Miniprotein binders against Putative pumilio homolog 16 (APUM16). Designs and how they scored, part 5

Target 1, 332 residues: Putative pumilio homolog 16 (APUM16), of Arabidopsis thaliana (Mouse-ear cress) (q9fie9)
Amino acid sequence: MANNNSFSMSTMFNTIQEILNEEPLTVPSPPSRGGYSLFHIRKAEMDIQRIFNFMTGSEDLKDDISVLDTGTLMWMASLMTSDCDYFMVITTNKNGSKTLQKLMGMSDDMDVFFFEAIMRLFIHVMTDKYASYVTIQGMRVFQQDKRELMYDQILRYACFLAGDQYGCIALNEIITDLDDPYYRDQLLDIVANNALLLSNDAYGNFVVQHVLKLRDSRCTRNIADKLCGYCVELSFKKYGSYIVERLLEAGDVPMATVVLDLLACKTEMLIRLARSEYGNFVVCKALELTNEILTADLFYGLVNRLMPYRHLLHRSPRSKIATILDSMSVPN

## First folded at step 7 (miniprotein)

Design s63e (from a01 with K63E)
Fold by ESMFold2-Fast, scan of step 7:
Structure s63e (fold): chain B 332 residues (1-332), chain A 85 residues (1-85)
Amino acid sequence: as target 1 above (332 residues)
Amino acid sequence: SPEEILKRAQELIDKARELMEEARKLLEQGDTEKALELLEEAYDLLERAWELAKELGDPELIEEALRLIEEVFRLLDEALKLRKE
């Protein structure tokens, strides 16, 4: 069936470790020797504290942000991005992230500072609940050349982000927003090519589900192709069953892929699936949709496999399948 | 408790094995309807045992329950085939 031989769990683990240990983009630093006066150090520390208080303060403090002069905005942007740790403290703060998002897109000169900081800290920003929205905002408001470099980073880290608790949320927002057909198709291809691994992941399954909701015919068919042969196994699992149900709803070809997997499995496995906590919804939906759309071969294929065991299905607390079968058996 | 869950799962498995053995004898005697009733009961017991085994996270118990489910299903197939005759 589909070729899934290009990426192992061991390779994925090693890739994650390499990403976490990757050095940020190098930025020129001040001379290592030579003195700064104590006065200048103390002033910088006080300025940092003032910026932090402004950025993380209440909503009321931000009403006038649009009327701040250019010099003040440039000073703030420069100071906030001068140190990676300081930038992360601001961006990971709920109010700091929101305030920073409002500053982005106000001037191209200021955006250079934010872009460089985001690129240096890309995976750290993308895997934080609040900081990830700073990167998303950059992709919406920065100039095209900067957005394309950010898209390249998303493509590079797509699988890692999909497996992260906050990265998966940010990735889904980016997928929704992405208008560029080249980068959109590349990102969708990465998700589809890794659909089996992602569908079995605690967070990656949400990315697969989100992509299926887009109803992109090419991508959905690619996902169906990659999950072909695995639909029964997935249907026993909570999130895997949700993905299989979405494939059933996604049109004739994905639906046929799922139903053919159901028809190809052993009868014992099909009955056990029909009685299972999550799989009963898959089998029920397969019956309902094949009756509505295909009517003949796939519907009766399922009915013929299930009908001899109708009594076992009635014994299940989840008897909707049995009810459907009963409606078919009354005339006979 | 895990000890109580293990005991319940094992009791269900033991009961299912007894029903399956009784069903085998009934099939040899040509009493397919009684055999089907016992096998359907055995299936229910084994499915409950499998659920308890998953709750425990015991791979050996999960494998044992699934193996017996496959075995009871082979007997169900035999009984259903005989009933068609």
Scores: ipSAE 0.204, ipTM 0.698, lowest interface PAE 4.6, mean pLDDT 83

Design s63r (from a01 with K63R)
Fold by ESMFold2-Fast, scan of step 7:
Structure s63r (fold): chain B 332 residues (1-332), chain A 85 residues (1-85)
Amino acid sequence: as target 1 above (332 residues)
Amino acid sequence: SPEEILKRAQELIDKARELMEEARKLLEQGDTEKALELLEEAYDLLERAWELAKELGDPELIREALRLIEEVFRLLDEALKLRKE
């Protein structure tokens, strides 16, 4: 395929559309409008305005949350989650998000309302700068059964979240915090299985970089396997080159994957990479690491391909490679 | 302007072609050192043309620049082999 980026974006678009059209299993049926009077609606709107002011106001103007009785907390939780718009207005507000995080974990009965609202609005909450921390807090303080259902949602939407400007940040926090080996391993597997798509994505590349920083040997090897054949293409790109450099540093197997890709490409492409703004760091690191580890076949493979064109590398303002080659003894 | 970028890229390609033809004649005459100098200059010109082609977003111009770069490397390979006798 000539256009891998176009294909990857089309696949991601289809995935996003599928996710946006899916309704969570725990979504409650909307209440019937036939039973509501105008007075009842007005009273609820006045009460929600009071809750909104409390939740989104400054801490200096709020009562201590710990002093509120159970009945008041249950009423507040019920009303603020009774409408999707009410919950989103509160959770997407910086102060509202912080205040809601303080309410979570105070009562298991109250947490049912917050859990159900989060599950119903999962992707909307997870793709907002402030609301995503509400979901993260739920995964820390809710009962185990609710936490596991939330982890299932993270697994379901992992690729979509990785491609979102705020979702990728939240996903990286979740990956760092996950201490449950079952869900952690499943999440790492999803990232690794989609490493090519994510490495070429504007936000997904940060998720791949974050996972590689964890130094999980199984996941790193799986990422290297998925990026095999694409290391040269990635190395021409700013963030792609960072991913490739991390693979070079990650042990013998990932390093070999990168170096073999360099050795498999055409000489013209290898020299262009060595002279490029980002690729020169990849080629330089490949030479340094293969020499240091004494992987003679890989080191001399690179030297033998670059040495005949050393004069072109000397003319490159950003290449350290010529200096490295000049320091090496080459067999006659 | 896009027209100015296209004109500049084409000028660089034309100059590189001239240098490559002169280098080819020098290789036939056994003057490998002068041929290498001209091919190095042609390579620099083609890299600049390729950058301009990418800026313009012209796939045909990108392919043309890359094809000529590949041809320069073929000539460099010939020159290096001749230099080693």
Scores: ipSAE 0.013, ipTM 0.542, lowest interface PAE 7.4, mean pLDDT 81

Design s63w (from a01 with K63W)
Fold by ESMFold2-Fast, scan of step 7:
Structure s63w (fold): chain B 332 residues (1-332), chain A 85 residues (1-85)
Amino acid sequence: as target 1 above (332 residues)
Amino acid sequence: SPEEILKRAQELIDKARELMEEARKLLEQGDTEKALELLEEAYDLLERAWELAKELGDPELIWEALRLIEEVFRLLDEALKLRKE
């Protein structure tokens, strides 16, 4: 029997719930008033408001952050990260994110505060449009030991991030930036192992497409292996068809996997695919590429399946397939 | 409107059925070429009907269109087999 070990959408939903429960976003309780005078509490509230205004103000700020002394930077970093809500308010703001990114990398001592806050709030930061760029910046400017711990978190949450609207964008940027072979290969393996689930996901399909654009032969072959038996089903879908076309373009084993799926399906299904909105591009590309690289058995396998029904393909206004088949037919 | 889509889909199905019946008669008379032409036309009509049925979300109409498409392919295969013997 055909048995696919890829996660279902239900399984991925359950995994997302487990991940969220493991690292909940908790707002720290404010300091007990018994331990502080009212003066100190009000001063701290005024100080954080001042920092909020500074951080979230326009990039046209007159103050040059590069001239701030080490003590001021340490004070700001400490206060901004003293409460999860403070950090999230700043990082999820477009200007706050940009300003924080400029502060990162200025001092190793200061970066400890930002690193700890990012690690504590990792999923929530990575799934926000603006805050995710703070994490990406940390991976670019922090010391190697901190970057490796952040890479470990990316590996841990890769599938969850791939399924998120903003997480998938951040994940793709991280995949592009990752030059460490160990972490890069592990991340690519996670994407490939989950290729069927991700290819059918509203956001995960963009991660699969991005990885295929890297033209990593091992990863592309692993993705093809996981999608074997599903290439026809995917080809009826807009983004699924793009993924299948990328596999065809890779040639070699990935191309053969797609073509063999086409040859294994019922003739009725193959003709419907060839006439469909997205599948016609897949069938056309399969014919063009198998002909160009002279894989005669695969090319003529497709031709022999399509040729008896070529007049059905002529009725489709945009079918290049009919033109290809006509070039092979004997005029009658 | 949903009512207009339903009517169009049903008209396409009805026309396809007429073409399929005429094609069957032509196959019995040995006129394989004309039968193939009618079956190709019937297939085009049924594919359009199936697309409209999916837009409407009518499972019964979707099933009917797909069943008739399978019947067209059975008749096409029969016609092609008769030509080759």
Scores: ipSAE 0.014, ipTM 0.540, lowest interface PAE 7.8, mean pLDDT 82

Design s63y (from a01 with K63Y)
Fold by ESMFold2-Fast, scan of step 7:
Structure s63y (fold): chain B 332 residues (1-332), chain A 85 residues (1-85)
Amino acid sequence: as target 1 above (332 residues)
Amino acid sequence: SPEEILKRAQELIDKARELMEEARKLLEQGDTEKALELLEEAYDLLERAWELAKELGDPELIYEALRLIEEVFRLLDEALKLRKE
């Protein structure tokens, strides 16, 4: 038996497989899950332990890094990035991630090591709670040529990252920070093109909500267009209703798209929506906004559909809609 | 428990069906006001049953509740029209 979550997961899986199949050799292999890298020399093992303890310990929190010489910093950068497993141990550690972020941007030569390590492990670092901030920092402080290559990877994996519990947070940070109009517009287009899938996803809905908060008129209209016909269905859902409310607030065209969906649905469905836990806020906001901006046709269209059933709306515990309707029939 | 939620949802549906049948008879007798009262009560019961069905995640029960809500709405529409005559 298919449901909205199963369909969303199936579609997301197919999208990921399509991406992977386009260029299999570009897709990073998962790092070894079993332990550290293996070193033959006893002294090398001790040096790695020292660096690990420094990077993950309390000493780095005192900003002692600022007093280290360039040679020491270059040596540390080289060691930290010498092995994929070792780099992941440092980047996924809260203190290690913070220390790496402080080292990034200090030297172009040193940044080459960090950039290459991040690019080799891009998906793995982007989907980790602490490691994702290392990548975000790189996008802020690296030279433009490196940042553009990182942006290309974000575009490639945007839909996958949006569906991940940590990737969606990192993606939203990147969307906020992204000044380059070409990469920004491409990323916003990917979100808009996938708006229906993402709005129904456990994490992707946060990306759609975040993008709508940016108040980009082109992207918002594209999202509204992709959600046209689905606004009622989304409004019954907790996060879907938040998305629809943001569309109502986003200007005349997105507002009209939502309201026309409400007017196109069956009266039973509209009343059921108006009484529902989340949908009542959507219908209420539609009434308030169409009245405020003096869009008489849309406002009275909604009133005419709701008014005959106002007695059912009064029986709802959160009956703000009934109050609005009543105010139209009582003087003052 | 899931069994208790299912039982409660079914009890709400059964009560709503009783109210709907009584409302149909009242409409045939011309007692529109009483019929409207019963239909409003049936709607409230079915909405609660629908919420419980969603909590349980039972597609058949969700479908049954929604179908009955649609049926109550047809009866409400008939009753409201009769009120004008």
Scores: ipSAE 0.118, ipTM 0.638, lowest interface PAE 5.8, mean pLDDT 81

Design s66d (from a01 with L66D)
Fold by ESMFold2-Fast, scan of step 7:
Structure s66d (fold): chain B 332 residues (1-332), chain A 85 residues (1-85)
Amino acid sequence: as target 1 above (332 residues)
Amino acid sequence: SPEEILKRAQELIDKARELMEEARKLLEQGDTEKALELLEEAYDLLERAWELAKELGDPELIKEADRLIEEVFRLLDEALKLRKE
């Protein structure tokens, strides 16, 4: 089970302890409150620097932190969370984030320090490339009471996080991991209720795409309902077209929502969409799926609107729609 | 350069307008098939002009191209109705 080298573990433990127990070489002590306040401040600063060096140092030295005693772990947790700036410097560092993730879940008493620091700095942690994984780890390893409070924060800030370059990645990981039906359903409802805004956002569209990949029928139908009337507009856009294509593939109701939007739009818009860089894939997929899966009414509804303009569609080198139309012998 | 893109977009728009005007005259003369050919060419030019206008980020040029595309579709619809007669 364990592929641990006891010699390497002992060597790593001694190295870690040496770093953490390094004594200050020079500590001036100007008088203040009994002539020792500067000494105590300086020692705390040196202790913080040692912890910072340990947390952000080489991963080779941190492979087995489980050899550290409880007192040392509690001391480190207390000091690194004593100041918001110290905690953020550690958590936003690639190595610091990884090391902190390894320390989390080792002790409930220690986790209290990490939990409180994360909660105090929630938005700052969640919107950083490396620090966001600290929060994700907490939601995996902390006790249920702490995880529920973290879920409440995710619900409160879900839309903001979805619009952030790193927050959207973290939110998608949380959506995947979240197995509590109450919190999962509420989070999915927030995404669905804001589907139009998010689908048009530089980062939020990735959250909508991720949720659609889950194939949750209730959430997918809610997203389709919120995007009803906007499917044509979205289909002109790179990521919007991906969302619309996923709705076409998601079953009868979402597919019908998309196709009915195509049938309801002006002929000019439908032909422009069929010739557009991204929209041609949407119109093509709608034709293919309605021919294979839905009733003839939806398929021939699309064919009848496109067929008069088939020569314009043939002039587009990137559309296979014209080829599909030409293969059809439409009886009238 | 932005100046070269603007010049190209304007040249495409001007040519499309010429084709549309010729198509209108052909429709009045009952030459529906030739009118359709010219309108299809005009649409290709306007779509390219619209793409260039978007690349420039020029909102007035985008609106001008959009208006002309709407006009081409109106003429195409008229021509297609006449063809069915």
Scores: ipSAE 0.466, ipTM 0.844, lowest interface PAE 2.4, mean pLDDT 84

Design s66e (from a01 with L66E)
Fold by ESMFold2-Fast, scan of step 7:
Structure s66e (fold): chain B 332 residues (1-332), chain A 85 residues (1-85)
Amino acid sequence: as target 1 above (332 residues)
Amino acid sequence: SPEEILKRAQELIDKARELMEEARKLLEQGDTEKALELLEEAYDLLERAWELAKELGDPELIKEAERLIEEVFRLLDEALKLRKE
């Protein structure tokens, strides 16, 4: 059953639907004609072209950015954030993203424009290869009140971002950087509460793996709890097996959760796992770690289940398990 | 080709069934060690057949291979218990 304050599948689905209802991003069109003199339209077109050229040009030409006066910086920030498409064209460009990151943190007044644009375009910025680094930079250099609002958006969209090819990378950077206990713990709880879904996702599995690398005992135990009953199924899969191996390495309780799943499955399934391309590494690691940590009941539980089939395991190309069992066949 | 994969999978299944039947006769005769050798070979053949069935994407062939894997494993369990006698 779902617990209070957990991120539900329904909440994730509604978030995805909200994103899918947004119009595709396009290259900005020139300022609209009508209501203005031709002179004013042409001046605006020249101004934005100048900013685009400056922002997306050679890195060498931007070394002197620190010598620009406050008025020029405020003018640039205001104009490049005056239209959502202008901001997206700059932030999704490799050089534009890098230049904008250098401008951020230079002035609190200027940062207001960048913050508001990021918040307005949050999902689009976070799911782009280059634009996502603009948001990460904002979380590092903006004033605390703005950073907290950005953290709130990360919490809201965490599962969607975890499932995105660039969003998962940005999310992992944010998890690494974020040392505020309130937001960190909530973000880790969202990942843990959705560990089964994410572990089976093409990109979400990298978020689960990253969180396990943090060695946070509470979060790791929560992940182990959510994956309890599924460790054998995951161990047949490439990235699922890597997650299970990390749980084995994470201490006594997560290790016990994995080993108890192995001991609870049918003997046929355990032998198939031990002979499988990815599962053999899980079973081997379970044997090695339970022996090393001196958890004798778990170690001998595994040995006793595998030992009768040691000749069948020798017939597998992955014979390391068979070698371990052979060393245990004659008591000294 | 899909036809060649199907033929290979069927050949592996047929050979495994032959070995399983020979193993059953050996178990009845008390030749548990020979029975175990044949059942281990049958198991390897069935796992290979299962991989080919998955590659082919044939649900009936996958189900047949899985059923035979369960059956050979039951015979292995029986043979191992007799050996401990």
Scores: ipSAE 0.274, ipTM 0.743, lowest interface PAE 4.0, mean pLDDT 83

Design s66f (from a01 with L66F)
Fold by ESMFold2-Fast, scan of step 7:
Structure s66f (fold): chain B 332 residues (1-332), chain A 85 residues (1-85)
Amino acid sequence: as target 1 above (332 residues)
Amino acid sequence: SPEEILKRAQELIDKARELMEEARKLLEQGDTEKALELLEEAYDLLERAWELAKELGDPELIKEAFRLIEEVFRLLDEALKLRKE
């Protein structure tokens, strides 16, 4: 229902025809030494700019692009991927990324150009807000042989991507989408093996949180094992406390790992944790879940450590723990 | 300013020391409940002082505030054991 007044099939055909009808009719390349005139190099750059303006200016081109013949589409694909800088300009642009995603999967022959460009620029594409979706689309629509090579790159760079502002978002999308049990298990193992480092990282903590939300028993147990001994330290931190809370919710074994860390720490540290901005939610959840599951040794272990300091806990704005402890008092 | 933070942290530590000393006297007199109230107040002051010391980045002040926090917990544990009796 919205009038697309800025898009025209005439403009698209005119841009393509202008490029095709101009001499020379060769694939554009960046300035290089040995035999090329500056005029020809500049003309190639202008032709690339024309296609960029077309690719980045359109709202939705899927139906319109399908009207173009195979030869024209193949030429466009080769042109867009002819230089790393040209490809990155298109992929990092919101509209260019969206348009490339629509071209992908239309033809195996065309997909070869996009696959090779993505593979050459893999880290740069994966760490950009818009370009990462081009790679994700390739993993969905390319032939299996190409998808497996892309999964190999994800495994190779998983830890680096987890620590990047945009890479962590893209990695989480890939983890969610990944149906191949071999690659999925390998990727989850990399996250679990690096769980301590990632849980303390500004962006990596989001990857650990995302993986825990998947409720994969094997991976969750491996994460719990790697964080054993560090649950109290993590619980004082905003995002670390979220990770520890998810371990408490993840089943009997991860819950026990967290609670045993709480029981092993010094009284001063446990009470300070219970009164802290983030740690109070961890201690409260540990009490609630151990009581619900009726793990008497763990529940009463926590109660016995906290109860003598009930009044000190009441003096904190974090009175919820004190309220739980009060509910266990004798009616006299 | 850093000087104002230092002064505030020191005032909190000095007040906590006063409360801890009064609490020790009360425990010697067998007034366990009043001693507990003073020690709980001292803890709140020391926790605040420790946060200010960390903000200031003064290692000696951080150590002193934390040492006093551990001392308050030792006195609290002593008072709580006496109350059970």
Scores: ipSAE 0.183, ipTM 0.689, lowest interface PAE 4.6, mean pLDDT 82

Design s66i (from a01 with L66I)
Fold by ESMFold2-Fast, scan of step 7:
Structure s66i (fold): chain B 332 residues (1-332), chain A 85 residues (1-85)
Amino acid sequence: as target 1 above (332 residues)
Amino acid sequence: SPEEILKRAQELIDKARELMEEARKLLEQGDTEKALELLEEAYDLLERAWELAKELGDPELIKEAIRLIEEVFRLLDEALKLRKE
């Protein structure tokens, strides 16, 4: 049975103000039978429910957080962060996450509560669809000292987050936003050092793809080095083939790493790759790019390996490679 | 069903083996062009069998398909070498 009583924003605001204006107890009496009176317990539960309703209210409501005074905001922040479960229920709610993001950065004193709660629940917040954006917002609006502690946590858990459905999305946002060269380089190094594991992961492959889109020469070369020997295996896979295609496009050294893997593999594997659903795009791109940038040794190396078996390639519905090979016989 | 996938993969392998044996005889008789046609057909069948074996997750069937594909390439290499002569 849910409490479906309608409360206006004005009514909630007045109730919060009344609570703040209560005289505090300066000396706690010994609790009878291990606790406070039922009245105090019910009041705290009602306050928590009212704040929850305020925080998770519809985005269509014309709420103006700016009308709340500093005392009310501090009280709300304190109450929201006093219990880990309660904080998580707010942050994992779509509207609660959005409302919390609006409160962050309004006051350094208030941000202390949010920062401490995020740090206590870091992995839980970072691996939730809506709560992860609360952490990202903190990294944008908190004071430098707090942001750096949050970056340290990102570095600590980067590989774990990359393997998570929502953590990988949040990690990619952080990688894009991260301007500090120390933390950026460390994070890129972690991704590159784990490139083989991540490229084969259901979610981690999106992190590798995102990092390659940044066109950071050092990181891209490090990724190419870690994937050396595995480019053929990856090229048979949907997302692995996208990673290998990006390496082919990333400059002479990463391109050479991919092409040398193709040239080093067994002929039966190369032909199977050329006929495969995803690998045909890799082999086609390798031929096109090596021809275009005049790396004759690599281009003719591929042509010489594929040409004897061109009839097998013609028998594939995905025969773009066969048409390239045929054009070598009769240029027109 | 897994039983239907296994049956289909085995039928493809059996047909490929028949084509490979016929191709070996044609190569011994010097009919290189006809042998190449049969080996290309055998390869298509084995590639399909390998995909079905992977779908089924049968390691022994996967290994068998790979061994036969390697054998087709050995025969193709021999046929291509003979054609140059």
Scores: ipSAE 0.234, ipTM 0.720, lowest interface PAE 4.3, mean pLDDT 82

Design s66m (from a01 with L66M)
Fold by ESMFold2-Fast, scan of step 7:
Parts: sequence; structure tokens; C-alpha cells
Structure s66m (fold): chain B 332 residues (1-332), chain A 85 residues (1-85)
Amino acid sequence: as target 1 above (332 residues)
Amino acid sequence: SPEEILKRAQELIDKARELMEEARKLLEQGDTEKALELLEEAYDLLERAWELAKELGDPELIKEAMRLIEEVFRLLDEALKLRKE
């Protein structure tokens, strides 16, 4: 039936729906303290508004933060993490996110509040343009035990984050920054195992592209293995063609995977690819790289498939392939 | 308009068929180089017709353009064999 690819996409979709329906991770929140009277409620509201103004203000807080006493910092951290909505309003604000990043790492006791709030709201924080940097900062400055728990959450939600417009950006930054080889390798394995789905996703393709730029040989070969049989299909697409070009550049094994897919397709398809808006770059690069690294069988395999139709390639604005082929022609 | 696009696609297909038929006659006469030029032109017209057919979402027209593209490739293969002889 050949529906294994459809099954994988259905499984990913079901996982995403499951995640979206899950409540934020629950960590112990400080209990509500004496808020029964209107006086206490109004005081708390004024305190929260004051913190919001301080956190989101355009003033440079570097000097201001350094003069704040420990009690004030603990009070602020407690209040801004007392409610999920308050924390999200601050962290999704550009200045609020930046200010919070400056507060993180100053005190282990204060970091407990920020860590617990981030873990409680992990998906919401990671899929916001500004709040995601709060999590990234936590992974840089928190104590090792907290960082490992955050890494576990990244592994759990990696595919969901890869498919999100801001989550993919944050995930790529985390992949670059990960010092721990265990968590780094696990994350790279998740990306590689899902390379076909991600390469066809509006945002996930950026994660695959980013991982390929790292030049991790094991991960790149795993991605090539998962994309084997799909390189021609991907090469007709804007971002898919970028991924295939990176595989061509990534060494002998990934290059061979791409070239063998080109050689396996029908001649009509190969010529259409060579004339296409994005595929012409793939075919051109395949010719250039196979010639350059002396893989003569692959180079001449491509030349022999394209040469009879070189005049069709000359009629295209994308004539660089035709130029390469002409250099192989010997007049009698 | 969709109706004008359909007419343009049909005109391109009809012209391509004319070029393909002329190419067949040239191949019979042994004028392989001229036949190749006409087949290349026919291919360009059929690619354009196929793009217009896709824009319209007309399944029959898409299939017809693709069938003719396959036929052009068969004629190109025949011309290239004759050129080698």
C-alpha cells in the first residue's frame, strides 16, 4: 500500500494535537496569601502593575538591577511568577523578556521561581517570539540539574517546536548552544528521524537546514538516509532544494544519495528538474561537485543522461548546466 | 479570464502538434537537425500549456499536455538515434 509516509505524518499530527490539548506542566506554585479583602486585592494589583512597568520599561536596567537588594529581587520574582497570565504578559513583551533575561542567573533562589514558571508554561514560552529567549537564557545560566530538566522538555517537544514559526527559531538556537553531547546527539537524532516530515513543513525545513549547516557527519548521513528516494521531489520545491543542495555539499555519502536519486528518475523528470526554478541549482551543483571530487561514474552518469537533451537546457534561462555539458562536447 | 486561459492553452497545444507533425516529416526526409529544432520548440510550447492547464485546474487538459510531452520525448529519442547513425 505504500502509506508509511502518510502514517508518519498522521502520527506527528496526532502528537501535536495531543500536546496542544495538554495543560501546561504543573510545578508547585506558591500558595495564594491573604487576598480576601478588596484592600489586599488592590494592593496586589498595584504591585503587579508596578513590576510590569519596571520590567517592560524602555530604561536600561543593567545599573538598576545591580542596586536592587536580595529581598526586592525575591519579592519581584515571586510576584511575576505567581500567576501564569502575569508571567506570560511580561515574557511575551520585548523589554520584559530582555529584563527577565538579565535577572536570571543572579541568584539560585530567585532562579527557582523562573525555572518553575518556565516549566509550567514550557510550550507557550517556547512558541513566542520574545518569551522563547527566556528559556534559552535559563538553559545557559541555571544550575545543571535545572538545565537537564529543560533539555528533557526540549527532547519531548522537539517536533512540535520545529513546526512552529518561533519554536523552530528557538530550537535552532538551542541546538547550536547545546554543550552536553548526550542531549545534543538525542536532539539531532530526533531531527534526523523526522527529516522527511520536517523537510516538507513550512517551518521544520529551517530546522533540517540548520542541522545540516552544523556539519555533523553522523546526523547528516542519517538525514540523507531518511530523504533517500525523495531528493527529486524535494528539489522541485524552494526550501526542499536548499536541503538537497546542502546534502550534496556534505560529503561523499550524502552526495551519492542525492545523485543516485537523480540517476534513478525518468529522463523527462530529470530534464524538467534541470529546467525548473529551483531544481536547476541542484542538478548544476551535482555536476560541479561530482566532477570536482573525481567521482567519475556519478559525473558521467549525469552527463550521459543530460547530454542528448542539452539543446532543451540551452533554451532555458537556466543555462549553466548547458555550459558544463558543452565543455564535455568534442567537435569531430 | 479562465476561458481565455483555456483558449491560450489549446492554441499552444495545437501549435505544438503542428510542429511535431512537421518534425516527423523532416525525420522521414533525413533532416534530423531541423526536426530537433522543431521538437525543442514544441516542448517549450507544451511546458507553457501545462503551466496554464495547472493554473486552470483542468485535469483533462493537464493529462493531454503531459501525454504530448511524453510523445515529444519519444520523437526526440528517435531523432537522436538517427543523428548517431
Scores: ipSAE 0.123, ipTM 0.633, lowest interface PAE 5.5, mean pLDDT 82

